# VH-VL binders against SUPPRESSOR-OF-WHITE-APRICOT/SURP RNA-binding domain containing protein 1 (SWAP1): the designs that were tried, part 11

Target 1, 142 residues: SUPPRESSOR-OF-WHITE-APRICOT/SURP RNA-binding domain containing protein 1 (SWAP1), of Arabidopsis thaliana (Mouse-ear cress) (o49570r267to408)
Amino acid sequence: LPADVAMELNGVLGNLNGTKESIKSAKIWFMQRSPFAPALAEALRDRVFAMDDSDRQMHIVYLANDILFDSLQRRTNLHEFDNEALAFRPILGSMLGRIYHFPQNKEENQSRLEKILQFWASKEVFDQDTISSLEKEMKSGP
Short names: E, the ipSAE of ESMFold2; O, the ipSAE of OpenDDE; V2, 0.75 times the mean of E and O plus 0.25 times the DockQ between their complexes.

## First folded at step 6 (VH-VL)

Design w1 (from v1e with heavy chain W101Y; framework fv_zilovertamab; at its last look DockQ between E and O 0.72; V2 from the best seeds 0.00; counts 0 for: pae E 3.6 > 2)
Fold by ESMFold2-Fast, scan of step 7:
Structure w1 (fold): chain C 142 residues (1-142), chain A 120 residues (1-120), chain B 107 residues (1-107)
Amino acid sequence: as target 1 above (142 residues)
Amino acid sequence: QVQLQESGPGLVKPSQTLSLTCTVSGYSFTDYYIHWVRQAPGQGLEWMGSINPSGGSTSYNQKFKDRLTISKDTSKNQVVLTMTNMDPVDTATYYCARDLYFGEYYFDYWGHGTLVTVSS
Amino acid sequence: DIVMTQTPLSLPVTPGEPASISCRASQSVSSYLAWYQQKPGQAPRLLIYDASNRATGIPPRFSGSGYGTDFTLTINNIESEDAAYYFCQQYDNWPYTFGEGTKVEIK
């Protein structure tokens, strides 16, 4: 990830405050830098591991959800993963697992992670094999 | 099943503070943002603001930012709209509406609205 | 703020005819557009979300189409019960904004 883009990302993530406005703004910033999607997705996962607040960790998951759905709606072939789904696929399991097992995490946030996985399954953001793998990694730990 | 219900005064005097409550039932309170939308008589819909079900963070339309506060009481499944310095132009039907905390930004359920008249 | 413009503002229609309402955004909103129906004395009711998806319980005669700045709500074989105001709403950017509304009148 170039240093200037990494600095911009830190500012974007610093402004995530749990409102849909802040999430949408961050999604737009991310999508304007789609060629960096794999590095950006990895940076989001790394940020989750550095955080000590489960509610703020969930804001990163909501951002990832918005990015994935924006990209999904632009697919021309529904059976092929888009650029963003491919970028998030290898890092989501560890990200979700970190939050799910985070010390003193709220049961509410664990329930929300399970709901988000089911939502992705129902909307075919990922295939069933991927969803099953993500759920297994999330529940087994990072 | 799913219900949203607004309650509060039907009449407010100019310069006074309005307080409206939205009580929800039939679903998990913390899973849906609650928004306030108003409609002046014979006019269109105007989005006022919203509250996050989890952390209580709020978002406001800049038009109302200086006088609007939205808060929650999780123990009662209630969201409260407080607006200061009411003016006759604030006469409107006030609705609360919900959207899912992630991915869904449209309002699938609305309260039936409460008419607030601002006059001396 | 994104301005949503509806045309026509008043639409008289005979039962059995198709009705079409247009909604134009001042800038692209992708597919982040919803349509609501509001009957006198009632709250708005969700009809269409994400430009083209029909909400639960909405009859198949209602359909939505469009992307970017130009959107259409179509009511095929209009019924007397469809006399109402119809509003479009964008949720691509904050603040959320609505069109002026279209009054569908049954003749």
Scores: ipSAE 0.393, ipTM 0.791, lowest interface PAE 2.8, mean pLDDT 89
Fold by ESMFold2, look of step 6:
Structure w1 (fold): chain C 142 residues (1-142), chain A 120 residues (1-120), chain B 107 residues (1-107)
Amino acid sequence: as target 1 above (142 residues)
Amino acid sequence: QVQLQESGPGLVKPSQTLSLTCTVSGYSFTDYYIHWVRQAPGQGLEWMGSINPSGGSTSYNQKFKDRLTISKDTSKNQVVLTMTNMDPVDTATYYCARDLYFGEYYFDYWGHGTLVTVSS
Amino acid sequence: DIVMTQTPLSLPVTPGEPASISCRASQSVSSYLAWYQQKPGQAPRLLIYDASNRATGIPPRFSGSGYGTDFTLTINNIESEDAAYYFCQQYDNWPYTFGEGTKVEIK
C-alpha cells in the first residue's frame, strides 16, 4: 500500500461506527481506490484480527458487504467475479472466522454472519461453491 | 408478523418537548435500524434520524441535531424519539421505519404513523 | 440536500390503462432509489428498490427504471386497488430525501 493510502485508511476506519453513514462513506473512499483493492482488503482483514471489540469487527464486515454490492452493480457478467470480489475472496474466510469464534457476542454474531453469507449467495455476489467454501472456513476458525 | 407501531401525544403545545415511541414486534429488535420520518400536511416526507439498536449509535439530519434525541429500550423493543422546543411548523405525521442491519438503505416496513399537532 | 422532484403531483387513471410517475434528482443518485405506495390509513409499502427491483410480493404490473437523475415508476394495467399515494426516496447521500408524492386516483 502507498504510505498515503495507508494513512487515509487508518482515518477512515477510525471514523467507522455503527451508523450506515459511516459505513457508506468508507465504501465510497474504498471504491475510489479500486486499483489497491487486494491490499486494502488484506488491511481490513488485518484490522479485524487486531480489534478487541466484535461490534467494531462487524462494522468492517458491513463495510465489505457495501463494497461487494457496489462492485456487483459494475460486474460485466454476473458469473464472473469483479475486481473487488476477487480482492475479497481470499481474505473473507479468515476474517469471518475470526469474528465467528470471537468470545464477545459470539452466538449473535454467528447468526448474523450466517445470514450475511446466505444473503451474498441469494444475490449472486459469489457462486455457491465459493459460499460453501467460505462457510467452511468461517466455522473452522481463523 | 413484523409490526411497527408509533405512540405518543396527538397534541403538543409550542415550546414543549415531544416524546414518541416506536414499538416493534415479529423480528429480532437488534437486527434492524429504526428511522424516524415525518410528513407535514401538504408536504413531502422528511428523514429525521435513525438508531442502530445493537450498539445505540445514532444518526441525525443536521436540521434537527440540536433538539432531536433518538434512544432505545431493548427490553421493551422500543425506540423513543424526543424532540425539544416544538413549534407549529413541526406539525406532521411521524413514522418509524426499519432498515436491515447491513447494506440496504431503504425501508421494508413502516408504522402507520401518528399525527402530532403543535398548537396552543 | 438532494432535491427529489416528482411529476405529476396528481394522476387520475382509468383501470386497465398504464400510468407513469417521474422522479428527478438534483444530482446523480446512481441507482440508489426506492419507490413506496401508501393507501389511506395504511403504512407505506416498499414497491421498488435500487431503481428497478421489485420488492417481495409486489405484482409485476409495477416496474421501475432509470439511473442517475431521472427515474420512472410504471404501473401497467391499473387496478382499482392501485389508487394510492406514491413517493420516491434517494439513499445515495445524506440526508435521505423523498419526492413530494403523487396521488393516483381512479377517475
Scores: ipSAE 0.501, ipTM 0.814, lowest interface PAE 2.6, mean pLDDT 89
Fold by OpenDDE, look of step 6:
Structure w1 (fold): chain C 142 residues (1-142), chain A 120 residues (1-120), chain B 107 residues (1-107)
Amino acid sequence: as target 1 above (142 residues)
Amino acid sequence: QVQLQESGPGLVKPSQTLSLTCTVSGYSFTDYYIHWVRQAPGQGLEWMGSINPSGGSTSYNQKFKDRLTISKDTSKNQVVLTMTNMDPVDTATYYCARDLYFGEYYFDYWGHGTLVTVSS
Amino acid sequence: DIVMTQTPLSLPVTPGEPASISCRASQSVSSYLAWYQQKPGQAPRLLIYDASNRATGIPPRFSGSGYGTDFTLTINNIESEDAAYYFCQQYDNWPYTFGEGTKVEIK
C-alpha cells in the first residue's frame, strides 16, 4: 500500500467503534479505493491478527460484510464475483479463523461468524463451494 | 419468537427527564442493534438513535444529541433511553426496533410502542 | 438530512384495484429503502426491504421497485385489511429518515 493510503487506513480503523456509522464510513473509504482492494483486505486481516480485543476484531468482520454486501448490490452480473469479493476471498478464511478461535467471547463470536457465513451463502456473495472452503478454514484455525 | 417491549412512565412533566426501557426476548440480545423511533400524534416517524448491544457503542440523531442517552443492560436484555428537558413537543409514541445483523439496516421487528405525554 | 417525500399523502382505493405510492429521496439512497405498514394503534410492520424484497410473511400483492431517488410501493388487488398508513424509510445515511406517510383508505 502507498504510505498515504496506509496512514488513512489506520485512521479509519482507529475510528471503527462498532457503530454502523463508523462501519459505513470505513466501507465508503474502502470502496473509493477499489484498486487497492486486495492489499486493503490483506491489511484488514493483519489488523485482526494484531488485535487482542474480540469486539474490535468483529468490527472488522462487520466492515468486510458491509463491503461485500454493498459490492453484491452493485454487481452487474450476480453470478460473477466482484472486485471486492475477489479481494477478500484469499484472506477471509484466516481472518475468520483468528476470531473463531480467539478466547475472548469465543462461543458468541463463533455463532456470529457462522451466521455471517450463512448470510453470505444465502445472498450468494460467494458460491457454496467457496463458503464451504471458508467455513472449513475458519474452523480449522490459523 | 422475537419480542420487543417498551416500558416507562406515560406522563412526564416539562423539564423533567424521560426514561424508557426496551426489553427484548426471543433472540441473542447482543447480535442486533436496537433503535429508538418516535411518532408524534398524527405525525410521521422520527429516528432518534441506536445502540450496539455488543460493546455499547451509540449513534444519535443530531437533533437529540445534547439531551439523549441510550444505554444497555446486557444482564437484563434491556436498552434504556434517557432524554432530558422534556417539552410538550416531545409528546409521542416511542418505539424501540431492531435492525438485522449482517449489514442489514432496516427494522424487521418493532415494539408495540409506549405513549409518552409531556404535560404540566 | 435526506428528505423522503411521499405522494400521495391520501389514497382512496376501491377493493380489487391496485394502489401505488411514490417515495422520492432528496439524494440517492441506492437500494437502501424500506416500506412499512402501520395500522391504527399498532407499530409499523416491515413490508419491503432493499427497495424490492418482500419481508417474511408479506403477501405477494405487495411489491416494491426503484433505485436511487425514486421508489414505488405497489399493492395489487387491494383488500380491506390493507387500509393503513404506509411509510418509506431510507437507511443509506444518518440520520435515518422516513417519508410523511400515505393513508390508504378503502372506498
Scores: ipSAE 0.793, ipTM 0.924, lowest interface PAE 0.7, mean pLDDT 95
ESMFold2 (binder alone), look of step 6: mean pLDDT 90; pTM 0.903
ESMFold2, look of step 8: ipSAE 0.372; ipTM 0.755
ESMFold2 (binder alone), look of step 8: mean pLDDT 90; pTM 0.905
OpenDDE, look of step 8: ipSAE 0.765; ipTM 0.919

Design w2 (from v1e with heavy chain L100Y; framework fv_zilovertamab; at its last look DockQ between E and O 0.04; V2 from the best seeds 0.00; counts 0 for: pae O 3.8 > 2, placed apart)
Fold by OpenDDE, look of step 6:
Structure w2 (fold): chain C 142 residues (1-142), chain A 120 residues (1-120), chain B 107 residues (1-107)
Amino acid sequence: as target 1 above (142 residues)
Amino acid sequence: QVQLQESGPGLVKPSQTLSLTCTVSGYSFTDYYIHWVRQAPGQGLEWMGSINPSGGSTSYNQKFKDRLTISKDTSKNQVVLTMTNMDPVDTATYYCARDYWFGEYYFDYWGHGTLVTVSS
Amino acid sequence: DIVMTQTPLSLPVTPGEPASISCRASQSVSSYLAWYQQKPGQAPRLLIYDASNRATGIPPRFSGSGYGTDFTLTINNIESEDAAYYFCQQYDNWPYTFGEGTKVEIK
């Protein structure tokens, strides 16, 4: 990531507090920087791994969810992954896995993550094979 | 003051390629999607496609997928529509419109539109 | 594609009276519905977004309602300047689609 983008990302994530507004703001910022989507997605994963707060980890997942859902809404062909879906696909398994096995609020977050995967499946954010792969990776742990 | 302005030829011969330019001003070019919408005389509005000026990603109406290309020139704050194999049925006023980015994907600003007539 | 059906297509209205235009979607579009006004020789102007929110600068006499498949644009106390075509547009799914348009004429 360019230094300026990285700095902005840190600011955005610093302001991410789990409110719908903060997530929306972060989503918009992300979407406006679509060329860096792969690197940004990786950075989000890395942040999840660096966090020791399960709530903050989940905030990033909610952000990813909103990004993916909005990107989905812009697909002209629902069966083809959009730019953001392609960016997140490689990192989501490990990201979700980190949270899934995190000791703090484990049971609750496991339930939430499973619901999110189900949501992505139902909305066809990812195909069933991808969903299955993500689920396996999530449950296997990082 | 947000402004969008379409420019290009008002007359195109059948089978030729149409090229239209949308020039935007009054805001950050890369912050909003730009859409193309056309309207045949006396008819309704038809969405054609869009581009994210940030990365250049595009979306197209399936109806035009094979002959429509939307691109951008960030240095000029311009979005370009190219449409091949024009036919008289493509005669319409062509608009570029800005997409409201804040989770609501409606068109908050429109260009004045440019009439394109396809005729031999 | 989601089909947007407007009724009526033509609506003559006496000044001072209300006008109501219906827009029906072939499938649910939630609240992702916008209304536009278009006068002859002009581009569409955004009136309502998210089914019921007035755009900036739009007079209070314009209002929108509805959710899912059935939506209504209401113009209270119609004025001469309100003579125009009105279009609904869904932005729930690509491709975005518009209604046929309703011509509001002043008697």
Scores: ipSAE 0.049, ipTM 0.706, lowest interface PAE 3.8, mean pLDDT 92
Fold by ESMFold2, look of step 6:
Structure w2 (fold): chain C 142 residues (1-142), chain A 120 residues (1-120), chain B 107 residues (1-107)
Amino acid sequence: as target 1 above (142 residues)
Amino acid sequence: QVQLQESGPGLVKPSQTLSLTCTVSGYSFTDYYIHWVRQAPGQGLEWMGSINPSGGSTSYNQKFKDRLTISKDTSKNQVVLTMTNMDPVDTATYYCARDYWFGEYYFDYWGHGTLVTVSS
Amino acid sequence: DIVMTQTPLSLPVTPGEPASISCRASQSVSSYLAWYQQKPGQAPRLLIYDASNRATGIPPRFSGSGYGTDFTLTINNIESEDAAYYFCQQYDNWPYTFGEGTKVEIK
């Protein structure tokens, strides 16, 4: 990641909160930098690991969702992942797992993360085999 | 079944503060944002603001930023709209509506609305 | 604010005929557009979301189309129970904004 992009990302994530307005603004910023999607997705996962606040962690998952839906609308073959889906697939399992096992609000967060996976399956963001793999990765211990 | 019910005074005098309550039932309170939308008689709808019931974050239409507060009471399944310095132009039917906490941006259920008249 | 312009504002209809209502946005809202029906004395009811998807329980005579700035709600085979106000809403950017509404009434 170029140093200026990394600095901008920190600002964007610092302003991320529980409003859908802030999530959509961050998604717009991300999509303007689509060529960096793999590195940006890794940075989002790393930020979730560094956080000690499960609400802030969940906001990053909501951001990932907005990005995935924007890219899904652009997918030409529903059986093949688009650029952003490819960027997020390798990091989502560990990102969700970090939150799933986080001690604060554990039961509520576990319930929401399971609903998020069901939502992605129902909207065909990923195929069912990928959803099953993500669920397995998420539920695995530290 | 899912139900949203607005309640509050039907008449408010100019310069007074309005307090309206949206009480919800038939679903988990924390699963949906609550939005307030109003409609003046014979006029279109106007979005006022919303609250995330998880964490309490609020978003406001800038038109109302100086007068509007939206708050929640999770134990009562309630969202409260408070608007100060009411004026006769604020006469409207006030609705609450819900929007899923994740992945949706549109209102799948609305309350029936409550008419608030601002006059002496 | 994104201005939503709805035409016509009043639409007299004869049962059995099709009808269309237009909604135009002052800038692109992509597919972030919903249609609602409000019958007299009732809460608004979601008809169409994301421009073209029928909400659960909505009869197939209701359909939506469009992308970007121009959207249409079509009611095929008007029934007398379809007399109501219909309005569009964009949710692409804040604040959310609504069309003025179209009053559909039986001639």
Scores: ipSAE 0.479, ipTM 0.810, lowest interface PAE 2.6, mean pLDDT 89
ESMFold2 (binder alone), look of step 6: mean pLDDT 90; pTM 0.913

Design w3 (from v1e with heavy chain S54N G55S; framework fv_zilovertamab; at its last look DockQ between E and O 0.04; V2 from the best seeds 0.00; counts 0 for: pae O 6.3 > 2, placed apart)
Fold by ESMFold2, look of step 6:
Structure w3 (fold): chain C 142 residues (1-142), chain A 120 residues (1-120), chain B 107 residues (1-107)
Amino acid sequence: as target 1 above (142 residues)
Amino acid sequence: QVQLQESGPGLVKPSQTLSLTCTVSGYSFTDYYIHWVRQAPGQGLEWMGSINPNSGSTSYNQKFKDRLTISKDTSKNQVVLTMTNMDPVDTATYYCARDLWFGEYYFDYWGHGTLVTVSS
Amino acid sequence: DIVMTQTPLSLPVTPGEPASISCRASQSVSSYLAWYQQKPGQAPRLLIYDASNRATGIPPRFSGSGYGTDFTLTINNIESEDAAYYFCQQYDNWPYTFGEGTKVEIK
């Protein structure tokens, strides 16, 4: 990940405050760097693991959600993953699992994450087999 | 059954502070952002601001940011709009509306609105 | 602010025939455009989201199209219950803004 992109990412994540405005601003930034999507997605997962605050962790999940929906609207075949969906698929299971088992707000966050997976399935962000795999990985935990 | 209900005074005098409450039911309060939108008589709709139901973080239309406050009371399933220094041009029907907290920006349910007249 | 311009502002319609309403944005909003219906004395009702997707429970006679700056709501086979106020909303950029609305009346 280039050093200037990593520095910008740190600033973007520092501006997340749980408002839709802040999440949309971060999504716009991310989409302008779409060629870096795999490395950026990995950085987001790593950032969630480094955080000790589940509210901040959930802000990153909201960001991932917003990115996935922006890219879904650009997808020419709804049954084939777009660039961002492919970038997030390998890291989402562990990212969600970190939050799912995090002691802060555990029951509320577990409910939210299960709803988010159902939402992604209903909107065809990922196919049902992928959603099932993500759910299994999320619930199994470390 | 999803419901959003606006409540508050129907009449406010110029320079007074308006407080409106949006009470929600039929769904989990923390699953949806609450937005305030107003419509002056014979005019279009105007987005005022929103609140994150989990963190309480707010976003405001810059037009109102100096006099608008949106807050929440999770235990009562309520969002409160407070707007200072009301003026007759603020006469409008005020709506609350919800959107999904994790990425949708359109409103699937609205309240029926409450008319606020600023006069006297 | 992104200005949303709706045309026409008043639309008399004949039952059984199609009708369309145009919404134009002052700058691109991509597909981030919703359509709402509001009947007298009722709360607004979501019809279309993301420019072309019907909301749950919306009859197939309602459809949306467009991308960027020019959007259309089409109502096929107008029914008497379709008499209402219709408005668009962009949600691409802050602040969210709405069209002035179109009053659809059965003639």
Scores: ipSAE 0.246, ipTM 0.730, lowest interface PAE 4.1, mean pLDDT 88
Fold by OpenDDE, look of step 6:
Structure w3 (fold): chain C 142 residues (1-142), chain A 120 residues (1-120), chain B 107 residues (1-107)
Amino acid sequence: as target 1 above (142 residues)
Amino acid sequence: QVQLQESGPGLVKPSQTLSLTCTVSGYSFTDYYIHWVRQAPGQGLEWMGSINPNSGSTSYNQKFKDRLTISKDTSKNQVVLTMTNMDPVDTATYYCARDLWFGEYYFDYWGHGTLVTVSS
Amino acid sequence: DIVMTQTPLSLPVTPGEPASISCRASQSVSSYLAWYQQKPGQAPRLLIYDASNRATGIPPRFSGSGYGTDFTLTINNIESEDAAYYFCQQYDNWPYTFGEGTKVEIK
């Protein structure tokens, strides 16, 4: 990531507090920088791994969810992954896995993550094979 | 004052290629998607395609996928529509419109539209 | 594609009376529904977004309601200047689709 983008990302994530507004703001920032989606997605994963707060980890997942859902709405072909979906696919398994096995609020967050995967499946953010792969990776742990 | 303005030929012969330009002003060019929507005389609105002026990524209505290309010129704050093999059925007023990227996929500003007649 | 069906297609209204236009989606579009006004020789103008939010500068006499598949645009105390075509548009699923349009005429 360019240095300026990285600094902005830190600011955006610093302001991410779980409110709908903060998530929306972060999503907007992310979507405006679609060429850096792969690097940004990786950075989000890395942040999740660096966090010791399960709530803050989940905030990033909610952000990813909103990004992916909005990107889905822009697909020319619903059966082809969009730019953001392609960016997140490589990192989501490990990201979700980190949270899934995090000791704090484990049971609750496991339930939430499973619901999010189901949502992605139902909306066809990812195909069933990808969903299954993500689920396996999530449950296996990082 | 947000402004979108379509420009291009008002008359195109059958089988020829249409080129229209949408010039935007009054806001940051890269902050909004630009869409093309057309309206045949006395008919409804038909979405054609869109472009992300930041990334250049495009989306097309499947109906026009094979003959429609949308591009951008950031230096000029312009979006260009190119459609090949024009037919009289393509006679319509063509609009460019903008929307937000982020959950607000309605068109808050439109150009005045430009009538394109396809005739020999 | 999601089909948007408007009713009626033509609506004569007496000044001062309310007008209601219905838009039905072939499947749920949640609240991702917009309404536009188009006068002859003009581009569409955004009236309502997210089913019930008035766009900037839109008079309070215009209101939108609905969720899922059934939506309504209401124009209270219709004025002569409200004579126009009105279109609904869904943006829940790609591609975006419009209703057929409703012609509101002033008696």
Scores: ipSAE 0.018, ipTM 0.641, lowest interface PAE 6.3, mean pLDDT 92
ESMFold2 (binder alone), look of step 6: mean pLDDT 90; pTM 0.913

Design w4 (from v1e with heavy chain S50I; framework fv_zilovertamab; at its last look DockQ between E and O 0.04; V2 from the best seeds 0.00; counts 0 for: pae O 6.7 > 2, placed apart)
Fold by ESMFold2, look of step 6:
Structure w4 (fold): chain C 142 residues (1-142), chain A 120 residues (1-120), chain B 107 residues (1-107)
Amino acid sequence: as target 1 above (142 residues)
Amino acid sequence: QVQLQESGPGLVKPSQTLSLTCTVSGYSFTDYYIHWVRQAPGQGLEWMGIINPSGGSTSYNQKFKDRLTISKDTSKNQVVLTMTNMDPVDTATYYCARDLWFGEYYFDYWGHGTLVTVSS
Amino acid sequence: DIVMTQTPLSLPVTPGEPASISCRASQSVSSYLAWYQQKPGQAPRLLIYDASNRATGIPPRFSGSGYGTDFTLTINNIESEDAAYYFCQQYDNWPYTFGEGTKVEIK
């Protein structure tokens, strides 16, 4: 990651809150840096691991969701993953697993994360085998 | 079954403050954003603002930001719209509507609306 | 603010025939557009989201199309119960804005 992009990301994540406006603004920022998507996705996962607040962890999941839907609408072949889907695929399992096993609000967050995976499956963000793998990794832990 | 219900006064005098309540049932209150939308008689719909019922964060249409407050009461499953300095042009049917708590920016369920008339 | 222009504002229809309603945005909204149906004295009902996806429980005679600035709601095989007010909504940029609506009436 270039140092200026990494500093901008920290600012963007610091401004995330529970509003849809803040999440959409962060998604727009992320999508403007699509060539860095793999490194940015890893940074989002790392930020979730560093957080001690499950509400803020969930805000990053909402951001990832917005990014994946924006990129899905640009996908030229629904059976091939777009750039952002490819970037998120390797890090989502551990990111979700961190939140799934986080002690604060555990049962509520587990229900929300299971709903998000079902949502991604129903919208074909990922293929069924990928969703099954994500669910298994999420439940087994980071 | 998902239900949203608006309640409040049907008549408000100019310069007074309007308070409307949206009471929600049939789903987890903190899982969905709540919006307020109004429709003047014979006119189109106008989006007013949004609240995240988890934590209470809000965003407002700039047209209303000086007069509008949206708040929540989690224990009652309620969202409250407060609008100051009402004027006859604010006469409208006021709706609350819910938005999925992630990734979707449209309204899957609406209330039936409550008519508010502003007149002397 | 993004202006949403609907045409026509009034649409008389014959049962069994198709009908279409146009919604044009003053700037691109990509696919971030929804369509709603509202009958007198009732809450609005979501028909279409993301320009072309039917909401749960919506009959397949309703379909949406378009991208960018030009969007169409199509109702195939109009039924008498489809007489209602229809409006579009963009959700690409704040504030959310709505079309003025189209009143669909059975001839």
Scores: ipSAE 0.151, ipTM 0.680, lowest interface PAE 4.7, mean pLDDT 87
Fold by OpenDDE, look of step 6:
Parts: structure tokens; sequence; C-alpha cells
Structure w4 (fold): chain C 142 residues (1-142), chain A 120 residues (1-120), chain B 107 residues (1-107)
């Protein structure tokens, strides 16, 4: 990531507090920087790994969910993943896995993550094979 | 000062290819989708297709799938519509319109439109 | 494709009175519904987005409501300048589709 983008990301994530407004703002910021989606997605994963707060980790997942869902609505090719889906696909398994096995609020967050995967499946954010792969990686742990 | 402006020939002969250009200004070209929408005289609006200027990905109305191509020239902040095998039924005002990324997928800015008449 | 049906297609209105235009989608479009105003010789102008949000610069007399399949554009205290065609548009699914348009005429 360019240094300026990285700095901005830190600010955005610093303001991410789980409110709809903060998530929306972060989503907008992310979407405006679609060329850096792969690097940004990786950065989000890395942030999740660096966090010791399960709530804050989940906030990032909610952000990812909103990004992916919004990007889905904008998909220009029905047979291909959108830019954000492609960016998140390689990092989501590990990201979710980190949270799934995090001791704090483990049972509740496991349930939430499973529901999110089901949501992605039902909305075809990812194909079923990808969903299965993500689920496997999530449950197996990082 | 967001502006979209369509340009191209006002007259096309049947079976010929139409080429229209949408020139955008007042914002970052790659930040928003561009759509093409046409309107036959006295008729409603018809969505034709979309392009993501960032990556160049496109989607088309199936009605035009076989003869419509939308491309972009980032260096010129332009989106180009190419439609082959024009027919008098394709006579319409053609608009390009901007679309937002962020959960707001409506057309907030439109070009003035350019009338294209298909006639021998 | 999602079919958007507007009712009525023509709406004569007396100045000062309210006008209501209905837009019905053949299937749910959630809140992904916009309304546009188009005057002769002009491009459409965004009035309402996400079913009920007024676009910037749009007078308060314009309002939108609805969710799913049934939507309504309401113009309160109609003014002479409101004479135009009005279109609804769904952006929930590709391809985007528009209503037929409603011609609002001032009596």
Amino acid sequence: as target 1 above (142 residues)
Amino acid sequence: QVQLQESGPGLVKPSQTLSLTCTVSGYSFTDYYIHWVRQAPGQGLEWMGIINPSGGSTSYNQKFKDRLTISKDTSKNQVVLTMTNMDPVDTATYYCARDLWFGEYYFDYWGHGTLVTVSS
Amino acid sequence: DIVMTQTPLSLPVTPGEPASISCRASQSVSSYLAWYQQKPGQAPRLLIYDASNRATGIPPRFSGSGYGTDFTLTINNIESEDAAYYFCQQYDNWPYTFGEGTKVEIK
C-alpha cells in the first residue's frame, strides 16, 4: 500500500466502532480505493490478527461483509467475482479463522461467523465451493 | 462541477456502426461507474450497459449483448459506446450517466444526451 | 427482467394540489428505487434515491415512499414548474429497468 493510503486506513480503522455509521464510512472509503482492494483486504486481515479485542475483530468482519455485499450489487460479470470478492477471497479464511478460535466471546462469535458465511452463500457472494473452502479454513484455525 | 457530455454523429445509416463518446470531468474518472441509457422519441428510458472505468469491466443489457461494446480511455476520461448494425428503431437520445459505488447505485449525474437518428 | 409499472401514465393536476405516482415492481427491489424528473429537451434529473431519500437540491414537496414492490412519489403543493415526466428506476438487479413514465400536466 502507498504510505498515504496505509495511514488513512489506520485512521479509518481507528474510527471503526461497530456503529452502522462507522462501518458505512469505512466501506465507502474502501470502495473508493478499489485498485488497492487486495492490499487493503490483506491489511484488514493483519489488523484482525493484531487485535486482542473480539468485538473489534468482528467490526472488521462486518465491514468486510458490507463491502462484499455492496460489491456484489455492483458485479458487472455474472460469472466472475467482483473486484472486492477477488480481493477478500484469499484472506477471508484466515481472518475468520482467527476470530473463530479467539477465546473471547468464542461461542457467540462462532455463531455470528457461521451466519455470515451462510449469508454469503445465499447471496452468492462466493460460489459454494469457495464457501466450503472458507468454512473449512475458518474452522481449522489459522 | 461534475459534468458528463455525450458526443458523436447525429446521423447514422442503417447497418452502420454507431460510436458515441462520453467525456467526464469534475471528479476522478475511475471512482464511479458509467452507464449508457437511451430514450427513443416519446418513449421511456432504456438501460443499455455499464462500465467500471477502473478496471474496464462491463455488463450489458441482453437486448444489446451481441452488438454493443462499451470501453474506456482513462487518459482522456472518456467512455465509448459502440453499437453495430444500427437500425431506424435505434433512433434515440443516448445518455451517459454516472453511478455511485457505495450502496447508492442511482444515476446522480447525466449528460445532456445526444440524439442519434438512424436513416438512409 | 424486473418490470416497473407506473400508474397513472398521465396525471393532470391543479396547482396547489398534491400529486401521487405509483411504481410497482414485478418483484421486490428492496429500497433500490429511484425517481427522476425529466422535462422536454432535458436529461432526467434525480429526485429520490433509495425509495425515500431526496437528492440534493430537491424541494421538500417531493417525497418518496415504499419498499419491496410498491413505491409512491408524492408531490405536495404542485407547482407549474413541476410539469414533466417522472420515471421510477430499480437498481436492485441487472438489467436496470425504468417505469414507463408518468406525464404530469398542470391544469
Scores: ipSAE 0.015, ipTM 0.628, lowest interface PAE 6.7, mean pLDDT 92
ESMFold2 (binder alone), look of step 6: mean pLDDT 90; pTM 0.899

